# VHH binders against q9w197: the designs that were tried, part 4

Target 1, 300 residues: q9w197
Amino acid sequence: RLRLQDIPALTQDHCRMRDPAEVERIINEFVIGGPERMQIVSDFDYTITKQRTEDGGAVPSSFGIFNACQSLPENFKAETDKLYHKYRPIEIDPHMPIAEKVQYMIEWWTKSGELTSGFPFDQSEIDQIASKYTHALRDRTHEFFADLQRLGIPTLVFSAGLGNSVVSVLRQANVLHPNVKVVSNFLQFRDGLLDGFQQPMIHTFNKNETVLNETSEYYDLVHTRDHIIVMGDSIGDADMASGVPASSHIMKIGFLFDHVEANMKKYMDTFDIVLVDDQTMDVPRTLLSLIEKQHKLNLE

## First folded at step 13 (VHH)

Design t3
Fold by ESMFold2, fold request of step 15:
Structure t3 (fold): chain B 300 residues (1-300), chain A 123 residues (1-123)
Amino acid sequence: as target 1 above (300 residues)
Amino acid sequence: EVQLVESGGGLVQPGGSLRLSCAASGFTFSSNYYIGWVRRAPGKGEELVAYIYPSSGNTYYADSVKGRFTISADISKNTAYLQMNSLRVEDTAVYYCARGSPVHWRSWGFDYWGQGTLVTVSS
């Protein structure tokens, strides 16, 4: 049986846990179950991409990549900024009931779709901008995805951002292997023109089994792979795998970068492991290494 | 109806070369699809040999074939190719062409498969 004190990556000062005994228990379940019971569900923006670069440069969000495209109407950025200023405070309001927030999120998404309609646009512009940021993924992301592919672990990149950007960055970084699938908001095209976004909308409050149960073969995955690693950078990401059976074991890893002291309690209450200013994949990679090590021993 | 038809398999001596073709129909190559070659040797499981995203040219090769095999695609002919050089006895397998998508999937990994073409490397 593994003990946390024998796993150096998990004893670092920036690696925080509200219940180390529970983390230890889940790790041992993962190791006993092996890679064939594993699945990964991860956010993209500031979870697979860095929250900060070494030189302090900004990493654009998946919508930020789209907003940098040259063929967009001149006032497109100004209009999307107006929507952001109106709706973002509602999205993050700690006092408004979620049911009320959902109505505003639908409104925001609908108006954003109207702004992204009626003009020509070519996916290649997103690809051109995205190519500039393939080096802005967390350190050792390439190795992490290579390990996931080698171990045959299904990996879902679940994003409320813009999937066209997500796919482009991951593909150009050579990490979008056959075991990786993307669920996100995608541009819709009709007769060579943008026509808003494809249904259904994904927002902060339905980024869970509500959307995933409607998606392709996810239902079978949820019933055959009951050992889950969830990775996110915001509180809302913790619920991305909430549709799995109650008998499932879920490890929730949260990447905390901004306003650390103010956010620490919320993150600690929400995630099993909170990584403070960690711009790497080293902790999730360590979990895979432990699983693989025991798996190889079992095969000998 | 999606179809993938392999051709080009056969018997070759060690050190020889062979080129496999995968003619696709029922869909066109786009940024949302990848084409792979997967092989099954007798008594062994499946091994992903290589894949390509035809629209962008991004490729992957298994360590066992790096430097010897080259995957390519001709978008205008809707066809992918696997050029196999410096063949070894260990490359003997049935080679399957397969298609998948990170966005439009019906199964994890690959969702459509060809019938397979046999490659035998022996002296």
Scores: ipSAE 0.774, ipTM 0.912, lowest interface PAE 0.8, mean pLDDT 90
Fold by ESMFold2 at other seeds, fold request of step 15:
Structure t3 (fold): chain B 300 residues (1-300), chain A 123 residues (1-123)
Amino acid sequence: as target 1 above (300 residues)
Amino acid sequence: EVQLVESGGGLVQPGGSLRLSCAASGFTFSSNYYIGWVRRAPGKGEELVAYIYPSSGNTYYADSVKGRFTISADISKNTAYLQMNSLRVEDTAVYYCARGSPVHWRSWGFDYWGQGTLVTVSS
């Protein structure tokens, strides 16, 4: 039986827990079940990529990579900036009901699709820009994904961003192994021209079983894997695995970087582990190591 | 219809070499797919030996074969290859060519498989 006090990575000041006893219980369930019962569901932007670099440099979002492409129409950036400034405050409004926000998210997506239509575009331009961010993944991401592949753990990268960018960064970083699948928004083409985004739209408020039931056979493929690690950098990410059976054990890891003092209570209420300004994969990797090695010892 | 056809297996002595081929049809390597070689030895489970993203050239090798095996792809021929050097008795297995995609998937890992080709390494 593992105790948190014996796991140094989990006792550090920046590793915060609302309920340490519950975290300990879930870790021990994961150890009992072993790698064969595990699955990972992770956001991409600022969850697999860093929230800050060591020198304070910018890490663009998956849409930011697309928006940096030179072949976009002359006023594309200005028009997308106008949409962002109109809708982003609505998206993050702490008081507006979700049902009302969804109407605005649909409006935002529709207008963005109109802007992203009617001109030729080549994926190679995204690949060129994305290549600059393969070293901006969290420290030890390569090792984390190598361990997941070796242990045969299904890994879903679930993103409301732009999947064309997500895939490009992960592939070029040599972490997009066969056990890793991406569900995200993808560019749609018609007659050689961009035609907005593929249906259905993924936004902050439907990034959960709603989309996964409509767009993939995900749950059928992982039905024996009822031990889940969820990783995200925003409150909405905590629900990415809510479609699994009620008997499942879920560990929710939240990466908190922006406005730490203002956001701490909400993150602590939402995630089981809150990592403050942690730009590494060290905590998830520690969990994998315990699951593999302690499970093996228990079989002896 | 997606098809993968392996060739190049056979009997070889320890220390010898073989080159496996995987001819693909029904899709093009210029898309966002990966091609892998998976082997199954008698009495053992499956082992992912190597894979390649043909469009970008990104590769992976299992520790058991690093430095001895090389995966490659020829986009113009829609064919992937596994060059196997310094073969050992432990490399004896049926080798399967397989295809997968991180975005167009119906199965976890690989979604299309060849019939396999037997490689026997013995004195």
Scores: ipSAE 0.755, ipTM 0.904, lowest interface PAE 0.9, mean pLDDT 90
Fold by ESMFold2 at other seeds, fold request of step 15:
Structure t3 (fold): chain B 300 residues (1-300), chain A 123 residues (1-123)
Amino acid sequence: as target 1 above (300 residues)
Amino acid sequence: EVQLVESGGGLVQPGGSLRLSCAASGFTFSSNYYIGWVRRAPGKGEELVAYIYPSSGNTYYADSVKGRFTISADISKNTAYLQMNSLRVEDTAVYYCARGSPVHWRSWGFDYWGQGTLVTVSS
């Protein structure tokens, strides 16, 4: 039986837990079940990519990569900026009911789709821009994804961003192995022209079973994998595995970087493990190592 | 309908070479697909030997074959290849060509498989 005190990566000051005993319990359940009961659900932007770099350079979001493409219409960038400034405050408003926010998110998506329609676009331009950021993934992401592939652990990258960018970055970084699948917003084409985004729209408040139920085969593919690690960088990411019918234990890891003191209570109430200014995959990797190695030792 | 047809297997002595081909039909190579070679030795499970994203050229090799095997693709022929050099007895297996997609998926790995081609490495 593992104790948290014996896991150095989890006892560091930047690794915070509201209920360490519950974290310990879940880790031991994961160890008992082994890799064959595991699945991973992770956000992409600022969860697999870094929240900050040591070089001082910017890490664009997946939509930021698209918005940097030179072939976009002149008014596209200005109009998407106007939409962002209108809807982003609504998205993050702490007081508005979620049901009301959802109406505004649908409005935002609809308008963004209208802007992203009626012109040709070469998807290879996304690849060119994305190539600049293959090294902006959290430290040891390569090792993390290599271990997931070796252990046969289904890994869902679940993103409300632009999937074309997500796929491009992950593929070019050589981490997009066959066990990794991406659910995100993808560009739609009709008659060779952009035609908005493929449905359904994924936003902060439906990045959960609402979208995954519309991908009707998802849960059948992972029904034997009832031990889940969820990784995210925002409060909304905590529910990405909500409604998994067979789930028995879920470990939620949150990456906290901005306004740490102001956000700490909310993150601690939401995630099982909160990692403060941690730009690595070391905690998730430690969990995988324990699951593999201690499970084997328990089987003797 | 999606089909993958392997060819190029056979008997070869240790140290020899073979080139496997995987002719694909029913889809075109694009950024949304990867093509892999998976081998199954008698009495053993499946081993992912290599894969390629044909449109970008990104590749993966199992440690057991690094430096000896090379995967490639010819988009114009819709065909992937596995060049196998410095073959060893332990490379003896049925080699399957397989396709998957991180976006258009029916499973968490490969969704279409060829019939396989036998490679025997023996003196």
Scores: ipSAE 0.735, ipTM 0.897, lowest interface PAE 1.0, mean pLDDT 89
Fold by ESMFold2, fold request of step 15:
Structure t3 (fold): chain B 300 residues (1-300), chain A 123 residues (1-123)
Amino acid sequence: as target 1 above (300 residues)
Amino acid sequence: EVQLVESGGGLVQPGGSLRLSCAASGFTFSSNYYIGWVRRAPGKGEELVAYIYPSSGNTYYADSVKGRFTISADISKNTAYLQMNSLRVEDTAVYYCARGSPVHWRSWGFDYWGQGTLVTVSS
């Protein structure tokens, strides 16, 4: 039986836990089950990509990569910025009921789709921009994904961003192995022109079993995998695995970077492990290593 | 309808070489698809030997074949290849060509499979 005090990566000051005993319990359940019961559900933007580079450089979001493409109409960026400034405050409003927010998110997505229609565009431009950011993934991401592939652990990258960018970055970084699947918003093409986004839309409030039941066979494919690691950088990411059976064991890892003191309580109430200004995959890698190595020792 | 047809299998001596081909139809290599070679040896389960994203050229090789096998794709011919050099007896298997996608999936890992081609390495 593992104890947290014997796992150095989990005892560092930047690794925070509301309930260390519960984290310990879940780790031991994962060890008992081994790699064959594991699955990973992770956001992309600022979860697999860094929130901060070592030199302070910017890391674009998946939509930011698209918006940097030079083939876009001259006023495209200005119009998308207008939509962002109108709807982003609504998205993050702590007081507005979720049902009301959803109506505004539908409006935002519809208008964004109209703006993203009627002109030629080639995926290769996204690929060109994305190639500049394959170095902006969290440290040891390559090793983490290689281990997930070796262990055959299903990995879902679940993103409300732009999937065309997500796939491009991950593929060019050599981490998009056959055990990795991407669910996200993708560009729609009709007659060689952009035609908005493929349906259904994915936004902050439906990035959970609602979308997964509509858009994928993921839960059918992983039904024997009831030990889940969820990774995210925002409060909404904690619910990405809510469609699994109640008997499942879920470890929720949150990456906290912006306004740490103001956000600490919300993150601690939401995630099992909160990592403050951690730009690595070291904690999830440690969990994976324990699951593999300790499970093997227990079988011997 | 998606189809994958393997060819190029046969009997070779240890240390020899062989090139497998996978002719694809019903889809183009110019998208977010990967093509892999999976082998099933007598008395063993399936092993992912290699895969390639033809559109970007990104590749993967199992440790058991690194330095000996090379995967490649010719987009204009819609065909993937596995060049197998320095063959060993333990490379004896039925080799399957397979397609998957991180975006459009229906099965874990690979969604479409060829019927396989036998490679026998024996003296």
Scores: ipSAE 0.768, ipTM 0.906, lowest interface PAE 0.8, mean pLDDT 90

Design t3
Fold by ESMFold2 at other seeds, look of step 15:
Structure t3 (fold): chain B 300 residues (1-300), chain A 123 residues (1-123)
Amino acid sequence: as target 1 above (300 residues)
Amino acid sequence: EVQLVESGGGLVQPGGSLRLSCAASGFTFSSNYYIGWVRRAPGKGEELVAYIYPSSGNTYYADSVKGRFTISADISKNTAYLQMNSLRVEDTAVYYCARGSPVHWRSWGFDYWGQGTLVTVSS
């Protein structure tokens, strides 16, 4: 049995755990089960991309990449900013019931779709802008995805952002291997013009089995894989794997960067491992390394 | 209906070359699709040899074939190729062409497979 204290990456001060014994238990279940029982579910924005660069610069979101395209209508950014200002406070309101918030989220995406309609758009602009940020992925992301490919571990990138940007960044970074699938919001085209977003919309409150069952066969394809690593940078990401059986072992890794003191309790209550200002894939990679090493020993 | 048809397999001596072709129909190469070559040697499991995203040109090669094999695609012919140089006895396998997508998927990995073409490297 592995002990947490013998895993240096997990004993660092910035690596926080509400329940270290539970983390240790889950790691040992992963190691016993081996790579064939593993799956990964990860957010993209500020989870695979960095929350900050080495020089302190900001990294655009997947919608930020789209919004930087020059061919967008002159008032497009201003109009989308108006929608953001109206609906974002509702999205994050701590007191409004979720059912009520969902109605506003539907309204928000409907209006956003109307703004993103009726003009030509060349998707190659997204590729041009995205190419500038292939080096803004977390350190050792290339190695992490190579490890996942080598181990045959299904990997779902699950994003409420813009999938066109997500795919472009991942493909150009050479990490979009056959074991990696993307579920996100995608641009719709009709007769060569933008026509909003493809259905169904993905927002904070349906980024879970509801959307995955409607848009993919992921859970059916990974039904024998009941050892899950979930990675995210926001509280809402912790539920991305809620569609798995209750007997599953889930390790939730949260990347905390903004307002650390104010958010620490919420993150610690939500994620099994909270990584404070960690702009790397080193902790997830360590978990894979432990699984692979013991798996090889067990075969001998 | 999506279809992938391999050709170009055969018998070759060590050090020789072969070019495999994968003619695709029922879909057009786009940024959301990749084409791969997977081989299965007698008594061994499957090995992903190479893949390409035809629209962007991004490629991958297994370590066992780097420097010897080249994957390419011709969008106008809707065809992918695997140029196999400096062939070794260990390259003997059935080679399958396969298509997948990170976006339009019903399976993890590859959704559609060809029937395979046999490559035999023997003295």
Scores: ipSAE 0.802, ipTM 0.922, lowest interface PAE 0.7, mean pLDDT 90
Fold by ESMFold2 at other seeds, look of step 13:
Parts: sequence; structure tokens; C-alpha cells
Structure t3 (fold): chain B 300 residues (1-300), chain A 123 residues (1-123)
Amino acid sequence: as target 1 above (300 residues)
Amino acid sequence: EVQLVESGGGLVQPGGSLRLSCAASGFTFSSNYYIGWVRRAPGKGEELVAYIYPSSGNTYYADSVKGRFTISADISKNTAYLQMNSLRVEDTAVYYCARGSPVHWRSWGFDYWGQGTLVTVSS
């Protein structure tokens, strides 16, 4: 039986837990179950990419990579910014009912699709911009994905951002292995022209089993994998694995960077492990190493 | 109708070389597809030997073959290759070509498989 005090990565000051005993229990369930019961569900923007770089440089979002493409219409970014400034406050409003927010998210998606229609676009331009940010993944991301591939652990990158950018960054970073699948918003093309986004739209409030059941066979393919690590940088990411059975063991890891004091209580209530200003994959990697170590001992 | 056809297998002495081909039809190599070589030896499970994203050229190799095997693709011929050098008895296996996608997927790992080609390394 493992104890948290004997796992150095989990005793660091920036590694916070509301219920350390529960974290310890889940870790031991993971270790007992082994890699064949594991799956990973992770957000992309500011979860696999850094929230800040060591030198303080900017890390664009997946839509930010697209918006930096030179072939976009001259006023495209300005029009996109107008939509963002109108709808983002609604998305994050702490008091508006979710049902009402969903209607605004549909409106935002519809208008964004209209804006992203009727002109030619070559995805190679996204690849050119994305190549600049393969270095902006969390430290040891390459090792983390290599471990997941070696252990045969299904990994879902679940993003409400732009999947074209997500795929481009991950592929160019050489981490997009066969065990990694991406569910996200993708550009639609018709007759060589952009035609909005492929349906259905993924937003903060349907980024869960609702979208996954409609858009993929993921749960059917991983139904025996009831030990889940969820990784995100936003409160909404905590529900990404809500489609698994209630008997499942879920470790929710939240990366907290902005407005730490104001957000700490909410993150601590929502995530099992809250990592404050941690720009690495070291904690999730530690969990994998514990699982692998015991698995090897069981085989000997 | 997606089809993958392997060729180039056979018998070779230790230290020798073989080149496997995987001719693809029913789809074109694009940025969202990868082609892999998976081998199965008696008494072992399946081992991912290598994969390539043909459009971008990104590759992966298992530690067991790194430095000895090279995967490549010719987009104009819609064909992937596995150059196997410095072959060892332990490389004896049936080698399967497979296609997958991180985006257009319906199974874990690879969605389409060839029928396999036998490689035997024996003195």
C-alpha cells in the first residue's frame, strides 16, 4: 500500500489536495488495477500547452494559432474579437443558468461559422504557425505521451478549441501516437472553401458524455477502463469523463495559474489534485510510474 | 474501400536486409492519417514497430528496432515502406501494415489492417 508521504511529487508545496486520503485511495486503486484499466482524458489549451513559459512568452490558444494565419480576410480577427467580447462574459457568468448560457453558445457557434465561411484556406498555414509552439508544451510532455503509448493507455484529447491546431501541434511535437485520439471543433470545407465548422459544436457546457456519445465510439472502446485520469485548466474540464460508470475511480488534476487566491476554493472543491503554477507533466507522470512499477512486480 | 497490401517478406540470414512495402488504396495519404507496421512473433503479443504520418514525415520507432529499421512513405505512389537492416532472429514475425487516424477513428489504435507478410530470419 502506497502512502502519499512516500511520493515526493505529491508532497510539494504547490500540489494541493482537499482530501489527501481520497487521493491516496485512488492512487492505490490505480496501482492495483494496472495499466489495462487506465484511460486519460485531457484538455489541450493550457493543459497540455503551458499556461506560461519560463521566459514569460505568450502561448496562443488553438483558435489563436488559426487567427494568426496570414491568408485570413483582413478584418477576420477583428470580427472574431467582437464575437469573443460579446459571448465570453456570458460563458463565464457565475449567475446565469446553464440552460440560458447554452442558447448563447449556440448563437456564438452559428455566427463564428458564418464568419469562417466562403474563402479558401490551406491547413498547411496552420501547420506553419503551430510549428512555432511545439516547444510550448508542458515540460516532459514528450515523455508522458511516450509512457502512455508504451503502456497501451487510451488517451483522449478533448478540446472545445480548434482541433486542426490541436492535431498540428501534437503531431509536430511527435506525441500524437496511435493511442491518442482528438475530439474537438474542426474546420469544414466545401469545394476548396471554408464552410464553418463540423457539427456538432463543442462548448464548455457539452464538453462531456453528451458530445462523446454523439460524436465518437470512445466509451464503447474503453468500457473496461474504469480508472481515469482527467486533466484540465478550467472548472468545466472536471466533467469530461462523466460518461463512465459511477463505480469508476477518477483522479481529477487541475492546473491553476490565473487568479490563484480567487479560484483556489472552487478548484479545490472540483479537482482532486490542484497544481499551482505547475508547467510540467511531472505529477501525471509520477502516477503512471507508480502504476507501471507495481505492474512489473506483479509479472515477476 | 480501404485496402492495405503488404509485400517484400521472405527468408533472410541474420545481418541481412529486407524492404517491406504497403500499397494503400481507397484513400490518399493526408495529414490526419498514419501508417504503422505491427509485428507478431510466436509467443508474443503484437508490437508496434514503427509508424509514419506520410504527409508531414513524422515517425516513431520501437526501441527494439531503432537504428536498424527505417519507415518512409512515397505520397505519389500511395505506398509506405519499412527498410529493415541488420536483421536478427528475434525480428522473425508476421508484419502487418495498418492505418489509423487521431481524428477519423472507430477503433483504438488502427482502423484498417493488411493481411500480413512473413519475415523469417534464420541462418
Scores: ipSAE 0.799, ipTM 0.919, lowest interface PAE 0.7, mean pLDDT 91

Design t4
Fold by ESMFold2, look of step 14:
Structure t4 (fold): chain B 300 residues (1-300), chain A 123 residues (1-123)
Amino acid sequence: as target 1 above (300 residues)
Amino acid sequence: EVQLVESGGGLVQPGGSLRLSCAASGFTFSSNYYIGWVRRAPGKGEELVAYIYPSSGNTWYADSVKGRFTISADISKNTAYLQMNSLRVEDTAVYYCARGSPVHYRSWGFDYWGQGTLVTVSS
């Protein structure tokens, strides 16, 4: 039986846990089940990409890559900013009922789709910009995805951002292996012109099993995989795997970078492991290594 | 409707070369599809040998074949290829061409498979 004190990566000062005994229990369940029961569900923006780089370069969001395209209409960014300033406060309002917020999120995406319609656009422009950021993935992301592929672990990249950018960055970084699937928002094209986004739209309040049932048959493909690692950088990411059976074992890893002291309580209440200013895949990689190696030893 | 047809298998001596072809129909190569070669040796499970994203040219190789095998694609012919050099007895297998997508999927990894082509490496 593994003990947390014997796992150096999990005893570092920046690695925080509200309930270390529960983390230990889940790790040991993962080890018993082995790689064949594992799946990964991860956000993309600031979860697979870095929140902070050493050279001071900006890491754009997946929509940021699109918004940097020079063929966009002159007023596109200004109109997008107007929508953001109107709807973002509603999105984060702690008092408005969620059902009402959902109506505003639908309104926001409808208007964003109208803004993203009626002009020519070429995916290759996204690819060109995305190529600049394949080096801005968390340290050892390449090794992490190589291990996931080698171990046959299904990996879902679940993003409310722009999937055209997500796929482009991952493909160009050579980590988009056959065990990796992407569920996200994608541009729609009609007669060579943009025609908004493919439906249904993914937003903060439906980024869970509801969207996965509507947009893919993902759960049918992974139903035997009830040991789950969830990775995210925001509170909303913690529910990405809520559609799996209640008897599942889920390890939730949260990457905390902004306003650490103010956010610490919320992150500790939400994630099993909170990593403060960690721009690597080292903790998830340590978990994979334990699962593979200790499971193998137990079979001997 | 979607079909993948392999050709180019056969008997070859150790150290020899073969070129496998995978002709695709029912879809065109795009940035969201990858084509892989998977082999099944007698008494063994499946091994993904290599894959390519034809539209971008990104490739991957299993360690067992790195430096000896090369995957490529010709978009105008809707065909992928596996150039196999320096063949060894352990490369003997049925080689399958397969298609998958990170976005459009009906099955995990690969959703359509060819019939397979036998490669026998024997002296």
Scores: ipSAE 0.784, ipTM 0.918, lowest interface PAE 1.0, mean pLDDT 89
Fold by ESMFold2 at other seeds, look of step 13:
Order: C-alpha cells, then structure tokens, then sequence
Structure t4 (fold): chain B 300 residues (1-300), chain A 123 residues (1-123)
C-alpha cells in the first residue's frame, strides 16, 4: 500500500488537504483498480489554461477568445459587457439561494443568445485568436494528455464556457486526442447566420448530472469507470461528476489562485486536494504515474 | 450514411512502401472530425497509428511509426491517406480507417470504422 508521505508531489507546502488519510485511501483504490477503471472530468477555463503566466500576461476565457473576434457587430462587446456586469455578481453571490440564481442564469443565457444572433460569423477567427494561447495551458498539459491517451483513460472537458474556443485551443495544442470529449456551450447557426447557442444551456449550477443525463451517451460509454479524477478552479466544479454511482471513488482537485486566504476554507471543505498557485499538471500526472506503475507491481 | 472505404493494402518487402487510402462519404471533413488509422497485428490488440484533423491539418503519430509514416487528407476528395515508408515485419497488420469527433460522438474514441485492409511485410 502507498503512503501519502512517500509521494513527494503531495507533501509540498502548496498542496493542501482537509483529510490526508482519505486522499491516501482513494489513491490506493485507484491503484488497485488500475487505468481501466479511471475517467477524468475537468473544467477548461483556468483549470487546463493557466490562472497566471510567468510574465504576468492575461489568459482569456473561452468566451474572451470569441469576444476578441473582429467580425462581431460594433456594439456586441458593449452589450455583452452590460449582461456580464448584471449577472456575474448574481452568479457568484454567496447568499442567494441556488434556485433563484438558476432563474437569473436562464435570463442571462437567453439574452446572450439573442445578442449572438442574426449576423454572419467566420468561425476561423476563433482559431486565429485561439492559436495565440496554446502555450497558456498549464505546464506539462501536453504530457498529461499524452499519458491519458496512452492509458486509454476517457477524459471529459466539461465547460460552461464556449466550446468552439475550447476545442480550438485543445486541437491546436495537439492534445485533443480521441479519448478526449468536450461538453460545453456551442454556437448555433441557422441559414448561414449565428442563431445563439445550442441546447441545452450549461451554466455553473447545472454543470453536473443534469446536463450529462441530457447527453447520456457519455455515461453509457464510461459506465465501467468508477474511479474519477475531477479538476476545477471554482467551487461549482466539484459537482461535475455527481451523476456517477455512490460506490464510485472520486478525487477532487481544486486550483486556488484568487483571494487565497479568503477562499481557503471553502476550497478545503469542497476539494480533496487544493493546489495553491500551482500552474502545472504535476499533481494529476503524479496520480496517473502511481496508478500505472503500482498497479503493474501489484499484479505480480 | 457515414462510410469509410480503405484501399492500398498488400504484400511488400521490408524497407518498402505502401500508401493506404480512406475514402469517406456521408459527412464532410470539418474542424470537429478526426480521421485515424488503427492497426491490429496477429495476436495483438488494437494500436492507434496516427490521426489527423483534416480541416486544420493537426496530426499525431504513435512512437512506433514516427518518421516512417505520414498521414494526410485531401478535403476536396474527402479522402485521408497513410503513407507508410521503411516498412518492417512488425508493421504487418490489418489497418482500419476510423472517424471520430470530440463533440459529436457515439463512442469515446472512434464511431465509424472501415472494413480494414491487410498489410503484410515479409521477404
């Protein structure tokens, strides 16, 4: 059996855990089960992309890439900014009941779809802008996705952002391998014009079983994979794998960067591993390495 | 109706070359589709050899074939190709053309497969 103290990547100061014994137990379950029982569910924005770069440059969100396109109408950015400033504070409000927030998220989505309608748009612009950010992925992301492919581990990139941007960045970074699937919000076209977003809408509060059941072909494909690594940068990401059986073993990794002291307790209560200002894939890569290596040793 | 038809297999000596073709119908190459070549050697499981995103030209190769095999696509012919050079006995396998998508999928790898074409490398 592996002991946590013998896994150097997990004993670093910036690697925090509310219950180290539980993390150790889950790692050993993953090792026993091997790669064949693994699946990955990860957010994209500020989870696969960096929260900060070494030179301090900004990393746009997946919607930020779209909003930078030149062919958008002159007033588009101003109108989307108005919606953002109205709804973003509601989305992150710590006091408002979730059921009430959901109603506002539906309003936001509806209005955003109306703004994103009735004009032509060249999707290649997204590719041009996205090409600038293939190097803004977490360090060793290429290696992480190569390992997942080699091990045959199904990987879901589950994003409430803009899937067109997500796919473009991942493809151009040469990490969008056949074992990787993207569930996100995608642009819809009708008669050659933008027509809002494809249904169903994905937002912070339905990024879980609700959306994945509506696209249930994914769960059928991975039903034998009850060992799950979840990766996210916000509290809402922790529930992305809630639709799996209760007998599943889930390791939740949270990337904490903003307002660390103020957010630490909430992240520690929510994620099994909290990585403070970690702009790498080194911890998830270490887990994959342990699973492959120790599983093989245990088969002897 | 999505269909993939491979051709170009055969018998070749070690060090020789073959070019496999995969003619696609029932869909058009786009940024959300990739075409792969998967081989199954006698007594072995499946190995993904290479894939391409035809619309963008992004490619990937297994370590076992890097530098020897080249995948390409001709969008106007809706056809993908695998140029196999410096063939070795261990390249002997049935080679399958396959299509997948990261966003429109019925399977987590490839959702449509060709019938396969046999490549035999021997003296």
Amino acid sequence: as target 1 above (300 residues)
Amino acid sequence: EVQLVESGGGLVQPGGSLRLSCAASGFTFSSNYYIGWVRRAPGKGEELVAYIYPSSGNTWYADSVKGRFTISADISKNTAYLQMNSLRVEDTAVYYCARGSPVHYRSWGFDYWGQGTLVTVSS
Scores: ipSAE 0.786, ipTM 0.918, lowest interface PAE 0.9, mean pLDDT 90

